# Designs tried in a protein design chat: VH-VL binders against Probable transcription termination protein NusA (nusA). Part 7

Target 1, 139 residues: Probable transcription termination protein NusA (nusA), of Halococcus morrhuae (Micrococcus morrhuae) (p15738)
Amino acid sequence: MRVTLSDTALRHIALFEDVTGASAVDCLVDDDRVCFLVATGEMSDAIGPDGTTVEQVEERLDKRVSLVENADTAELFVANALAPAVVHNVTISENASTVAYAEVDRADTGVAIGRDGETIETARRLAERQFDIDDIELA

## First folded at step 1 (VH-VL)

Design o8 (framework fv_ozuriftamab)
Fold by ESMFold2-Fast, scan of step 1:
Structure o8 (fold): chain C 139 residues (1-139), chain A 118 residues (1-118), chain B 106 residues (1-106)
Amino acid sequence: as target 1 above (139 residues)
Amino acid sequence: EVQLVQSGAEVKKPGESLRISCKGSGYTFTSYYMHWVRQAPGQGLEWMGGIYPGDSRTGYNQKFKGRVTISADKSISTAYLQWSSLKASDTAMYYCARSLYYKGFDYWGQGTLVTVSS
Amino acid sequence: AIQLTQSPSSLSASVGDRVTITCSATQSVSYMHWYLQKPGQSPQLLIYDTSNRASGVPDRFSGSGSGTDFTLKISRVEAEDVGVYYCQQRSSYPWTFGQGTKVEIK
């Protein structure tokens, strides 16, 4: 499915691409944060030397910025979205709904969930938009 | 400029406790993972674990889980590696190194040599 | 855990030689990082995510590979390149390094 981008998201993407030179294929805009889905292979450009480039994006938006690297498969996409948690395996089950089961290292379960569930909820939103995945469950 | 400065060399006896430190400067400490990497004399590199100082979540190599504790103090941009009871097998050079996401370890401390002997 | 085996374990090269170091993983790996540890110094990042040079790294260094086999190449080795080279995988916990390849200059 094609994703519809709001005017705010489009403006944020334009700023992101201008500052970083990297492409963003999706953008989630919340009250206190912005998440960019970075084109596959361009994550290093988005982050920049010593993280300075992504910090410039944060300064210009006056919001926390998170980055997720895009992938061409649903499995790798889910693993990328749960970064920096170590993901051993991802399986996609298609029955009444499509659920991704991510085998996250036991020590990294908290990292995959994130503060107040931020990381896993962002991952769920992006997975639904990009791969029509209804849910992500940690195994 | 980014800099990681580690505490000085330690000479200890088996059974003693120890805490070594790694102070970051020149970057936002809470935005990067800080890791500990060990190198026994004449041996290669071995990842021990890391911490995300923003929320203090830790990950450990199971080989070292329960043997060491990794912590950080955001107010002074310092990460720690601690032993409650040292063994002779803990003799090694200990490096701290930072990472961003799954990227490699882009900056390293100068190392802390820990020698444990009778 | 994913084990990484480097080949060769050591080599001796003359200035200007092409040096090739390989890293083989027991399981498929998405990306590989490479480090150089010069004598008496901390490791330094050379290549991240298989083929990207780290900041300040000369273009004589390059990386490539996929699946279980990865390669680091030095097109024309210089005296300052002496040291131990390590690969490191980022696909599976715990993160692991190869055993190292010692490069000496004749």
Scores: ipSAE 0.000, ipTM 0.518, lowest interface PAE 13.5, mean pLDDT 86

Design o9 (framework fv_ozuriftamab)
Fold by ESMFold2-Fast, scan of step 1:
Structure o9 (fold): chain C 139 residues (1-139), chain A 119 residues (1-119), chain B 106 residues (1-106)
Amino acid sequence: as target 1 above (139 residues)
Amino acid sequence: EVQLVQSGAEVKKPGESLRISCKGSGYTFTSYYMHWVRQAPGQGLEWMGGIYPGDSRTGYNQKFKGRVTISADKSISTAYLQWSSLKASDTAMYYCARDYSYGKYFDYWGQGTLVTVSS
Amino acid sequence: AIQLTQSPSSLSASVGDRVTITCSATQSVSYMHWYLQKPGQSPQLLIYDTSNRASGVPDRFSGSGSGTDFTLKISRVEAEDVGVYYCQQRSSYPWTFGQGTKVEIK
């Protein structure tokens, strides 16, 4: 991974991995929330039975926790980051900048954006860090 | 423990309206997508659509769009599937199923509601 | 829409046999999920994201595959494994299931 992790992010990842048994490959730390980028195939371990494992992470951090599953392709990564929105297609355009165009179901545009833009903003930050995608636009 | 409890079996005539329900318990209802999956007699599974109860956004399989309405009441942790006018072809078992927001697969299912539409 | 075709449509096995079920997609999918519907019961999650066992699922169940071809294997089938197995893709809307594979135990 070329991504630089802060001391706070590294401590959060250590706690996350201790509680869940799952691996986190990236971590975004904001003042009231933390987002973990969960290793591909380990999302179920991170969530835990009935969501109880991720809830334990939230309680120990005293912050809201969101999870995004990592992917080996930029297209699947963008779709994963916009969950639970239904994404029909993702196209990557590489011109002056690299832009991901996510074709989200019309009914799910608000879900993809999230409250106060939280979901789309987090997706853009993670896509830049992991795939050098400059922007995500909803088509 | 997570449970999805659906309303009881229905026997209806063509043209009648119907609303069936799925009540979630043991988890935060507004944090998970709830879906409806149909199974016609002797047939396989068919996704109909889903709702994110946190903001009431819905998605539909185009085959069912306009023929059914999916809704949810987060104050009682209940999702609904509604027909304004039933057809004999609506005879099927209807399941609700939960999709963890980050998982994109159906981890818990209701027991099913059998809907029989006959003249 | 992505169509999923399962093979075989049905099979009969003896306790202890190895069972292999395949799922073929009309276009590439990122991951495949598998469900088991036991007679008279709701479907239950077996495998998610191609190869991960759901909570409580015995290790005799395994999944693999990529692109358009995915496989579910039961290393030593047990009597309780009777039912219809379904693959499901969540790579493209609408979500679709395979037609099902019926597994019967002799």
Scores: ipSAE 0.000, ipTM 0.524, lowest interface PAE 13.1, mean pLDDT 85

Design p1 (framework fv_ponezumab)
Fold by ESMFold2-Fast, scan of step 1:
Structure p1 (fold): chain C 139 residues (1-139), chain A 118 residues (1-118), chain B 112 residues (1-112)
Amino acid sequence: as target 1 above (139 residues)
Amino acid sequence: QVQLVQSGAEVKKPGASVKVSCKASGYTFTSYYIHWVRQAPGQGLEWMGRINPSGGSTKYAPRLQDRVTMTRDTSTSTVYMELSSLRSEDTAVYYCARGYYSGYFDYWGQGTTVTVSS
Amino acid sequence: DVVMTQSPLSLPVTLGQPASISCKSSQSLVYSDGNTYLNWFQQRPGQSPRRLIYKVSNRDSGVPDRFSGSGSGTDFTLKISRVEAEDVGVYYCMQGTHWPYTFGQGTRLEIK
């Protein structure tokens, strides 16, 4: 099976869609945070004016919320998952395993990694679930 | 007992606008999208768009996006679909249907006949 | 837009005999969440459409087990094991995977 959503993830998606009007195609639920994979083209609806819509989702869930915009290609998906870091290029290498190499702007390496590695870890989890990418390495 | 009840039949001239209502009951209005689907006489089904009653966000079929507007009133649990610049080809039965982001269309309204003729 | 093609368009069936309707999509209907959003609807004369099957093979509540859906990717089938008089109507497949949502052209089932 590609992706199976838990009952908790489905409830969170229902709440997210109710608050934002945007669609979520995946949801990662952790103890202190929730990440929604937002349907392509719907990020502005999810975020809302000055971020007020996503803040309402955070209030309702009583957790930090992060958003990743979905994409049709693995390369664009990886770049989206590392946002707001500036990604110049993504190369997919398929040998014994499938690895995405993301060329991130030098000033944004810390942004791509995130505090305590949260951004890069979330990107790795979503890339595995959606594109069967085994790892993401920053170039 | 989920119900979607639509407004009555309309007869319009070319160039006019029509606004059809769909009143929901028997469930939490803001928990499901409402879609609009139309059917010309003797023809198949055509998806027109959908609205999320919670935030009011809409998505319209590309061919109709410059003429269709969907709105809602949460105090009356009612969704509206307005189609402007009517043509004879817009003559159809218009249905509202309940669903999620991937369709689902599990309950349908009874339909509203819109006739456009000179 | 994703094109949904049904065959046959007209399906005369003898009461009690099986019926089968094909639905083909111009693109894969597997969504990014791993689900395939292929639905089947029945429209009896003078009535609103009613959903029979969702996600390829799941029957809606109240739908008799003589109706079954199958398929994957781009090729789907709706089968009725024993046609009854109440089954007269038009059957539509519908995809909810790609924007905009699209329906097949419909198959009219008639008793001969």
Scores: ipSAE 0.006, ipTM 0.491, lowest interface PAE 15.3, mean pLDDT 85

Design p10 (from p8 with heavy chain G99D R100T Y101W F102N D103Y W104R S105A Y108I; framework fv_ponezumab)
Fold by ESMFold2-Fast, scan of step 1:
Structure p10 (fold): chain C 139 residues (1-139), chain A 119 residues (1-119), chain B 112 residues (1-112)
Amino acid sequence: as target 1 above (139 residues)
Amino acid sequence: QVQLVQSGAEVKKPGASVKVSCKASGYTFTRYYIHWVRQAPGQGLEWMGRIDPSGGSTKYAPRLQDRVTMTRDTSTSTVYMELSSLRSEDTAVYYCARDTWNYRAFDIWGQGTTVTVSS
Amino acid sequence: DVVMTQSPLSLPVTLGQPASISCKSSQSLLYSDGKTYLNWFQQRPGQSPRRLIYQVSNRDSGVPDRFSGSGSGTDFTLKISRVEAEDVGVYYCMQGTHYPLTFGQGTRLEIK
């Protein structure tokens, strides 16, 4: 991938990997939160029993931490980024822009959007960085 | 030891503004969000908004967004909530409450400030 | 906004008997981090609200174990196994998952 990591992001990834034993392939650093893109298959190691491992990362960084599991396809990536919302289907449309349409279970629309829009906006940022997706729309 | 202490009762006329303070002590002020919640006489609780004392970022309830302003002073560990264009329905007890970033629940509450809007 | 609906609104209980309060949300409270931010508060007459339960079922420090919370998704319950005189007050559920944060309308626990 052609993702450039800042020195701050690299330091955060080093701490994350030291605490969890899981690998992170990307990191978004904001004032009050950090999001790690976790290597495929390593999500349970990053979270830990009852979320205790990711809570240790939060304590060390003094910030809220969110995790997104990486995927090899754009469709699965978008579904993972909207977790734990139930995503029935993801369709990628490539016309003037590349837009991912995620069919989210009706009960989970709020989960997919997230508090303050955090989940959907983080998903959009990661999808752009990893798959050159211009936007994510909930279908 | 950990506590939030609010300013005293206010009586205001319709159209005025009110500024309520909430002074934190016994913990690191910048590590926890402070929320404001109000309660009209005999009514339930209504969330007004929150401030991050570290960066000063705010989130307000949509219905109050045009009238409410939240600020902080890190040198005095104090959060302020100002509500403008007061109407009789703004008569309420106003509470500040500490929100742990991890639990998203209000664990420490101020004693409340009664604001009465009357002529 | 997420609507939180409590039932009953008035709960007269005999001392020593159990009490149960229901809280329903208009949409799922499961957050993207796998946690459900459903909280319960008690407000005794003339006092500030006090947190009893956070994340559905976790009791706050100092809260008696006769209080318990349960539920998932959109349906939640607060139970008091044996009501004591000091339990008189109004109980509120609150969701912390979606902005704006919203409270139930409250349930008044009264001794009959």
Scores: ipSAE 0.005, ipTM 0.527, lowest interface PAE 12.2, mean pLDDT 87

Design p11 (framework fv_ponezumab)
Fold by ESMFold2-Fast, scan of step 1:
Structure p11 (fold): chain C 139 residues (1-139), chain A 120 residues (1-120), chain B 112 residues (1-112)
Amino acid sequence: as target 1 above (139 residues)
Amino acid sequence: QVQLVQSGAEVKKPGASVKVSCKASGYTFTRYYIHWVRQAPGQGLEWMGRIDPSGGSTKYAPRLQDRVTMTRDTSTSTVYMELSSLRSEDTAVYYCARGLTIFGVYFDYWGQGTTVTVSS
Amino acid sequence: DVVMTQSPLSLPVTLGQPASISCKSSQSLLYSDGKTYLNWFQQRPGQSPRRLIYQVSNRDSGVPDRFSGSGSGTDFTLKISRVEAEDVGVYYCMQGTHYPLTFGQGTRLEIK
């Protein structure tokens, strides 16, 4: 749950909050994309009418922007991170490592993995940062 | 299972409008874009535009922008594509297709197509 | 608009032989995220198109490994290592990098 934010991430969050009016609790900055972890209940503010607000963030950053909605439980968090894939259940197993098993609708396996693995990779990174989850496996 | 089911064939006169439907099932309707692609007889594929079923936002091909309108009905999980001021060159099979992303197109599932014939 | 040019437009091929289709774009398809949004679709007679390949070289689920995509920038190739009877149809390249989305003219693959 303790996250260290770079200066670049902090600047991106400030821009995001100024444009959207929504709060971001985490930010992953890659060369050509940025992912914001949006405060619970504030996704509609972040996206904006007809998606125009998040498009403004993208224009100002000159990068693709993805949004993940935060949650107060690891299970709901993992389901949110795999959106828009339909997730039927999430089970957390704690042994030598902590693994989240997400039961994704069969038609949505590709959606959960995402373009070039981007969605599942982002979900794994955020789950580690926020809930100390070592891995996410699709069931 | 994911399905996109389109309305039946239409025959229209020049100057009329046509409205084709695409009913989605097997997934959460508002989470995916729906694109429209048409194909004239013996010709290639032409992208017409897309709609975001959640907010209703649309983006149309410039050549069709003044004649095409895309709408949706979330209660029936249906997208509509209306093309006005029909010309003979609008005779085509019209397809709806699902997109996974705002910034890239995957077209992972397609409707069966709707034949629209424009004749005098 | 970005113009997508395919060659050949007609491709008669003998069963079991390789086939190759070229696709050239009038502008680079490299996007700011480092990805190239070049897709290949197959349309069998009387059927809707289906996606074979996305992002230049990634095969869709269920697509046989005899299909492969390659290329970068403006020049792309779809290869079928051993043509089977079920491969008959029209193949389209399509770019998703620039608005509006555009398709090549199509290549008709026929068994001779």
Scores: ipSAE 0.000, ipTM 0.499, lowest interface PAE 14.2, mean pLDDT 85

Design p12 (framework fv_ponezumab)
Fold by ESMFold2-Fast, scan of step 1:
Structure p12 (fold): chain C 139 residues (1-139), chain A 117 residues (1-117), chain B 112 residues (1-112)
Amino acid sequence: as target 1 above (139 residues)
Amino acid sequence: QVQLVQSGAEVKKPGASVKVSCKASGYTFTRYYIHWVRQAPGQGLEWMGRIDPSGGSTKYAPRLQDRVTMTRDTSTSTVYMELSSLRSEDTAVYYCARHSYGYFDYWGQGTTVTVSS
Amino acid sequence: DVVMTQSPLSLPVTLGQPASISCKSSQSLLYSDGKTYLNWFQQRPGQSPRRLIYQVSNRDSGVPDRFSGSGSGTDFTLKISRVEAEDVGVYYCMQGTHYPLTFGQGTRLEIK
């Protein structure tokens, strides 16, 4: 329901909102990067023309920045987190744990995973924080 | 605090196998790929492969594919790298390293493997 | 395999002076996602490698601003604006664009 944000994450969100005019509902702070969970419908504002707005955030933070668009449902959220991969379907299954199975277009499996897993790692972290999903598996 | 702690030094005979462990702590073990990199004396770094601790999928360097096996135990947050049919040229320091974003953000302390008769 | 070639292999530097290391790849490191996966690592004597730079020019947290990375395509450079005693060690470039991942031979920086 509620995500606890560190002081560092709150400072990053304040900077992000000041630069982009878009709202961030969550923020993952790592040593080498920051990921913002952007409010639904505000992704274009966050990115800016030709990516220039998000580049300004990167310059201010002196860190690489990635963006994920939020969604109202767990299924759409998982699809958004794997963007720009084409996701045909997402099924949430609960046995010992809650797992999201994403059916990704075969040509886009590498895009969904990201180079050596960076995209799916970020997706898994945000899905746990926002929807209590324990894991994401590509079907 | 993120830590990767590796098992201790090994001395093996040619033809034997060695299994090195890497225990992760301070983060959610299943969310980050773990890679293995080795360094022979007087030489550079060589990538051996990686494992996804969640699904267990692996990808190995082609020249090592027939001799290397990577596994994990999610209950102990430990990754293993086993190298078989050891030769003298396998004498090296073996490192595990985490892939968060951009490759190898945290490294284990290294495990020295010496292959000698 | 993509061959990574560093120059020089040995780099004696006077304290406080700048230092520069070149890294050349046998193939372009631009990936299909628009990113260039070129990293720089530092290895101090007896220690594990430490990442300094990722994706050509981004410094890791805690890395001093005297370290900078630049380049594109197949030609990359690591610069140290003012060498300090703690910088002694071996520096490696690494590509993550092409399988298998490969490293340069290493450049040994020492104070003379």
Scores: ipSAE 0.000, ipTM 0.529, lowest interface PAE 14.1, mean pLDDT 86

Design p13 (framework fv_ponezumab)
Fold by ESMFold2-Fast, scan of step 1:
Structure p13 (fold): chain C 139 residues (1-139), chain A 121 residues (1-121), chain B 112 residues (1-112)
Amino acid sequence: as target 1 above (139 residues)
Amino acid sequence: QVQLVQSGAEVKKPGASVKVSCKASGYTFTRYYIHWVRQAPGQGLEWMGRIDPSGGSTKYAPRLQDRVTMTRDTSTSTVYMELSSLRSEDTAVYYCARDKGYYTSYYFDYWGQGTTVTVSS
Amino acid sequence: DVVMTQSPLSLPVTLGQPASISCKSSQSLLYSDGKTYLNWFQQRPGQSPRRLIYQVSNRDSGVPDRFSGSGSGTDFTLKISRVEAEDVGVYYCMQGTHYPLTFGQGTRLEIK
């Protein structure tokens, strides 16, 4: 999917790509944090050894940074957005709305939700922007 | 040098409110969360909540959400924690501590010196 | 809430001998960013807590190398290779992966 990026998001992506050498295909800008949707296969470059590369991005942006790895299918995308939670299966249901049902390992439900609900909320926002998924439910 | 300096000891009656301050210096105030952690006499540590000094967003421990309010004043680099409807079990040393966030979250690398709050009738 | 359980609660050790503290969490502490937010703190009587270890195994600046952290998932350990008199105090593990943030009940290290 294609999304329109704000000037702020474009500047953040340019800085991210300059620091990491990885490509970002989307960027969510909030008051206290920035999330980058990282091109498939480039996540390790974005994070860097012991997280040092993403820490440099945080330092230069003066904001907390989160990363989600992109995928070509909605199912893989949802699993990536909930990483590192173990996702056994993702089913997309299209009725009145499009809902992704992620079967998360029971031990990892908290990981999938994330601190403050940030992981699941970010996953929902990105899934809507990239795949027109209206909601993500943990099964 | 990084410092977090807290206000002085308080003695309050049950039902009163207390407001403790934490003044930050030696770093960019808006870049780090400030958390509040308390410790009752002879007990362990209890997380109360945190504030993001940049946007003012807060997150409180569920058991304290109805009684705790955290605010900040960016002009003085000061965070405040107000606890209302005080009970004897709120007698504790209250600490502020800083935290950089998710990818650089090292949690509580610098702590204030603590503020003793005593609730007695 | 994530429950953090430490053992032992009381740890009498002989000077120069090793000491070990266990910390178990009721849920995995692995976060969506691939990091595990498990910290260890030391509190000496009358003092603020001092962080020793962050993200399971990373020592803070100024922390002696005789302190080490290890573990993954739900099971974590703090080790002191040779205990010194200055190590007396209460040690706390703390998880930062899940809100509300939670601490273990503490382990009191004392010299025999």
Scores: ipSAE 0.013, ipTM 0.619, lowest interface PAE 8.1, mean pLDDT 87

Design p14 (framework fv_ponezumab)
Fold by ESMFold2-Fast, scan of step 1:
Structure p14 (fold): chain C 139 residues (1-139), chain A 123 residues (1-123), chain B 112 residues (1-112)
Amino acid sequence: as target 1 above (139 residues)
Amino acid sequence: QVQLVQSGAEVKKPGASVKVSCKASGYTFTRYYIHWVRQAPGQGLEWMGRIDPSGGSTKYAPRLQDRVTMTRDTSTSTVYMELSSLRSEDTAVYYCARGSRYYDFWSGYFDYWGQGTTVTVSS
Amino acid sequence: DVVMTQSPLSLPVTLGQPASISCKSSQSLLYSDGKTYLNWFQQRPGQSPRRLIYQVSNRDSGVPDRFSGSGSGTDFTLKISRVEAEDVGVYYCMQGTHYPLTFGQGTRLEIK
């Protein structure tokens, strides 16, 4: 949770909160996309009816936008970050490093990975920033 | 019932501009995007862009970005598409079509179409 | 831009026989939300296009169940189990995953 936000990320969060009325607790800024970590319980506000609200954010930023819902436990957080993949279980292993093992429905492995690995890459980055999880492995 | 009703046929000279309208009814106008798609005689479909009627935000096809402008009037539930600096290659039937956003979990692009507006560009 | 390639371009079919149209994309159409935004449209002579299928395999209301869509990633198929006279027209696949939105070149279905 002790995350440093760049000036660009802070500006993106301000725009996101202005457009959606939802709060973002983190923001990952890439060249072609932005991911917002949305406060728990505020995903429906961020997405809007038929996705209309989140797409307004995309238009203002001229980038693809993805949303991950925050959670107060590492297990639920990892499951949320791999959405919309169906996650049956998440186990956290704490040894030399902290690894989350996500048991994803077999039909949804591609969904959990995402296009060009975007979903799993984003999930790994957010899990490290928010819960000090070093890696996410799909079971 | 959902309807998209477009303005009538236009004949324009090269270099002129044309403005086509699309009037929506039977649903909440601001809930759905309106896209514009054109079709040259005997050819396939080409996406031109779309407008969000609630905020007025637009996204245009790169090839047309410098010449196309989309606007809306929420009081009349009407979307406009203006194409400037017309060329003979712009001769086409122009369609408006309703679309949900790609985050919509039930519907996608172009579930309802207007009847089309024929635009002829000739000298 | 994502290139959508349809095959065949011309499809003569005998009434009552099945028909199949292929659509290939130059990039994966799986979006980060887990959905694949591949649509199929029918354009009958002199009419506006009409959507038949959205998100690969979902039929629009009023579309007969003789129409079915399938596929994943970059390879998609539209099938008509038993062609009827009213099915004459041009069929287009279309991707909504990547901007700008792009259509295949179209497949003209004709009765033999």
Scores: ipSAE 0.000, ipTM 0.499, lowest interface PAE 12.6, mean pLDDT 85

Design p15 (framework fv_ponezumab)
Fold by ESMFold2-Fast, scan of step 1:
Order: C-alpha cells, then structure tokens, then sequence
Structure p15 (fold): chain C 139 residues (1-139), chain A 118 residues (1-118), chain B 112 residues (1-112)
C-alpha cells in the first residue's frame, strides 16, 4: 500500500528527520497541526527526553505536532494510533466494509477520542491510508 | 464550551509589576498555545508573546523581552503574564487568546484593563 | 518585522451597501509549507476581537456568508457584501507567517 506525499508533507518530513534523527513514513498536514507516522522502533528518538525533541519540531513548524508509531499489522497500528489510551484488543471485521474494533480501557475512552475527536479521526485517516481500513469503532 | 476567563482590572503606579491570569476551560489545556495581545486606549493590537502550556516554553516580542514573563499552572489550567517596570505607556487592555499554528487565534479572553498612573 | 498596512482607516457605510477593506504586507505571506497565513478579526465596541477569516479566505463557523476574504502574496481584501448594523466595529488583518506576529492598524467601520 503506497500513498503519495504532497510537496508540503515532504518538506515537513525533511525537517522532522533533520531535527529528530528519526524517520517518518507518512505525514498529515492540517491547519493547526502536523501528524508524523514514525518508523517502527524510532518513537523514543522522535519524542526525546521529556518531549524536548518533538517540541523543537513544533517550534520550527510553529504548529502542534502529534506522533503515531508505525506497525506491520493493522491491529497493532490501530492500537498505536490511539496511544496513549490503553487498548486491550483490536479486531478487524471484513464484510461490506473493513472496520477495526478497538477495545479501549473504560477510563481511557476520552483519551482515545481526543480533543474534538481529533485522535480517533487522525487514527481513521492513517488506518485508511496504510491498511485500507474504512473505519475505527471503539468497543 | 471553550472559555478563557481573565483576572480583574488593575491600577498600578509606575515602576510596579502586574500579573494577569487567564483560566482555560472546555478543552485540553496542554493542546493549544496561549498568546497575549494588548491594546492601548484608542490604538491597535500588539502581540506580546506566547506560551506552550505543555512544555512551559515561551517566545516574547523583542520590545518586551526584558520585562515580560509568561508562566502556566497545569493543575488549574491557568496561564499568567507578568509585566514589570510599568510605565504610563503600558496602560492597555490585555487579552489572552488561544492560538495554534501561524496566528490562528480562535478564542479570546474578555480582557483585563491595566492602568498605570502616578 | 512584517508591516501590515490597512486602508481605509475609517470606513463610513450606508446600511445595505457593500464595504471593502484592503490589507498589504511588507513582504510575502506565503509560508514555506505553501499556505498563506492571513487572518481577519472583528472587534465590536467594548468587546474582545473575534476571528472572522483564516488562511486568506476560510470563514469561521457562525460568521455570516456576507463576509469574504481574498488575495495572495502581499495584497489582501476583506469584503462585506451588505453591511448590517451589527457590523459596526474595528477590523484588523493579521499575519501568522513570520515571527513576530503582526497586525494592521485597524479599519473602523461606521454606519452613516
């Protein structure tokens, strides 16, 4: 599955990689934020001690930055995209459409949804781009 | 819904300091930057600086850098702006505004009037 | 710093007539990410500023469609197609592309 990156996304990825030393495999650019899909295993490098490295990216872009760690399976990918919410299980159902059902810890439902639904909507966008998942539902 | 509520009016003498508060509610406090903008009587808007509530990092307008300090308290979702060595020309209405990215100020506080007089 | 220049500074308008405000920047507002961060704010007497338009032409929710923004590079316009009594106030353009953020001088719209 391959997605085409815009010139803007490519410029953001170049800056991200220069600042953090971590690799990004996808980038969503919105009005007030940028989300980077971070290469598997490189999340701690992207965040840095106490979030200082990702904050340097935010300072240079003058935008809020969110990070999602990539994964090789759809199930782990969905769980990563809803972080830091605790996800107990992810089930993929394939019928008329492909839907991921994420069992989120009851205390973390708000965290998984995010401000104005931002976290779950970002997760849905990335899951569609990377795994052809049509929707994510919280179980 | 989203609200930014500021502290009440202040009257100060030249040379004093003033500390204005801005309490946020209705959203996740650490997800948005808070900017401070002031407006002298009959004048336009002047950007003073911003704070990132998540990290506490600040950026100040060069003209005010030596006199302004911005801080936050995440436990109360409150941002503070302190201006020292007050002069008559600091008389203004001071606003906090939620903003992110490149000056997209979408919600503003009600304003705090600061009067500096002898 | 980027200087934002508005014209006119005073704009008396008859109810129901159109109004237009110009905003010019001393340098290009096109960001390296390809976006143009030019915003318009309204300040009614005794009230806090309210954002009307962001990124040149995008209208905020709840803002009437009689307000529109246009422009590119260094030259921008805010238009009100039919002025209503509630539109009285001062209008400011603002650039978010360059540090520090800067505002225009403001345009006072009054009903005549």
Amino acid sequence: as target 1 above (139 residues)
Amino acid sequence: QVQLVQSGAEVKKPGASVKVSCKASGYTFTDYWIHWVRQAPGQGLEWMGRINPYSGSTKYAPRLQDRVTMTRDTSTSTVYMELSSLRSEDTAVYYCARGYSYGLFDYWGQGTTVTVSS
Amino acid sequence: DVVMTQSPLSLPVTLGQPASISCKSSQSLVHSDGNTYLNWFQQRPGQSPRRLIYKVSNRDSGVPDRFSGSGSGTDFTLKISRVEAEDVGVYYCMQGTHWPRTFGQGTRLEIK
Scores: ipSAE 0.008, ipTM 0.535, lowest interface PAE 10.5, mean pLDDT 87

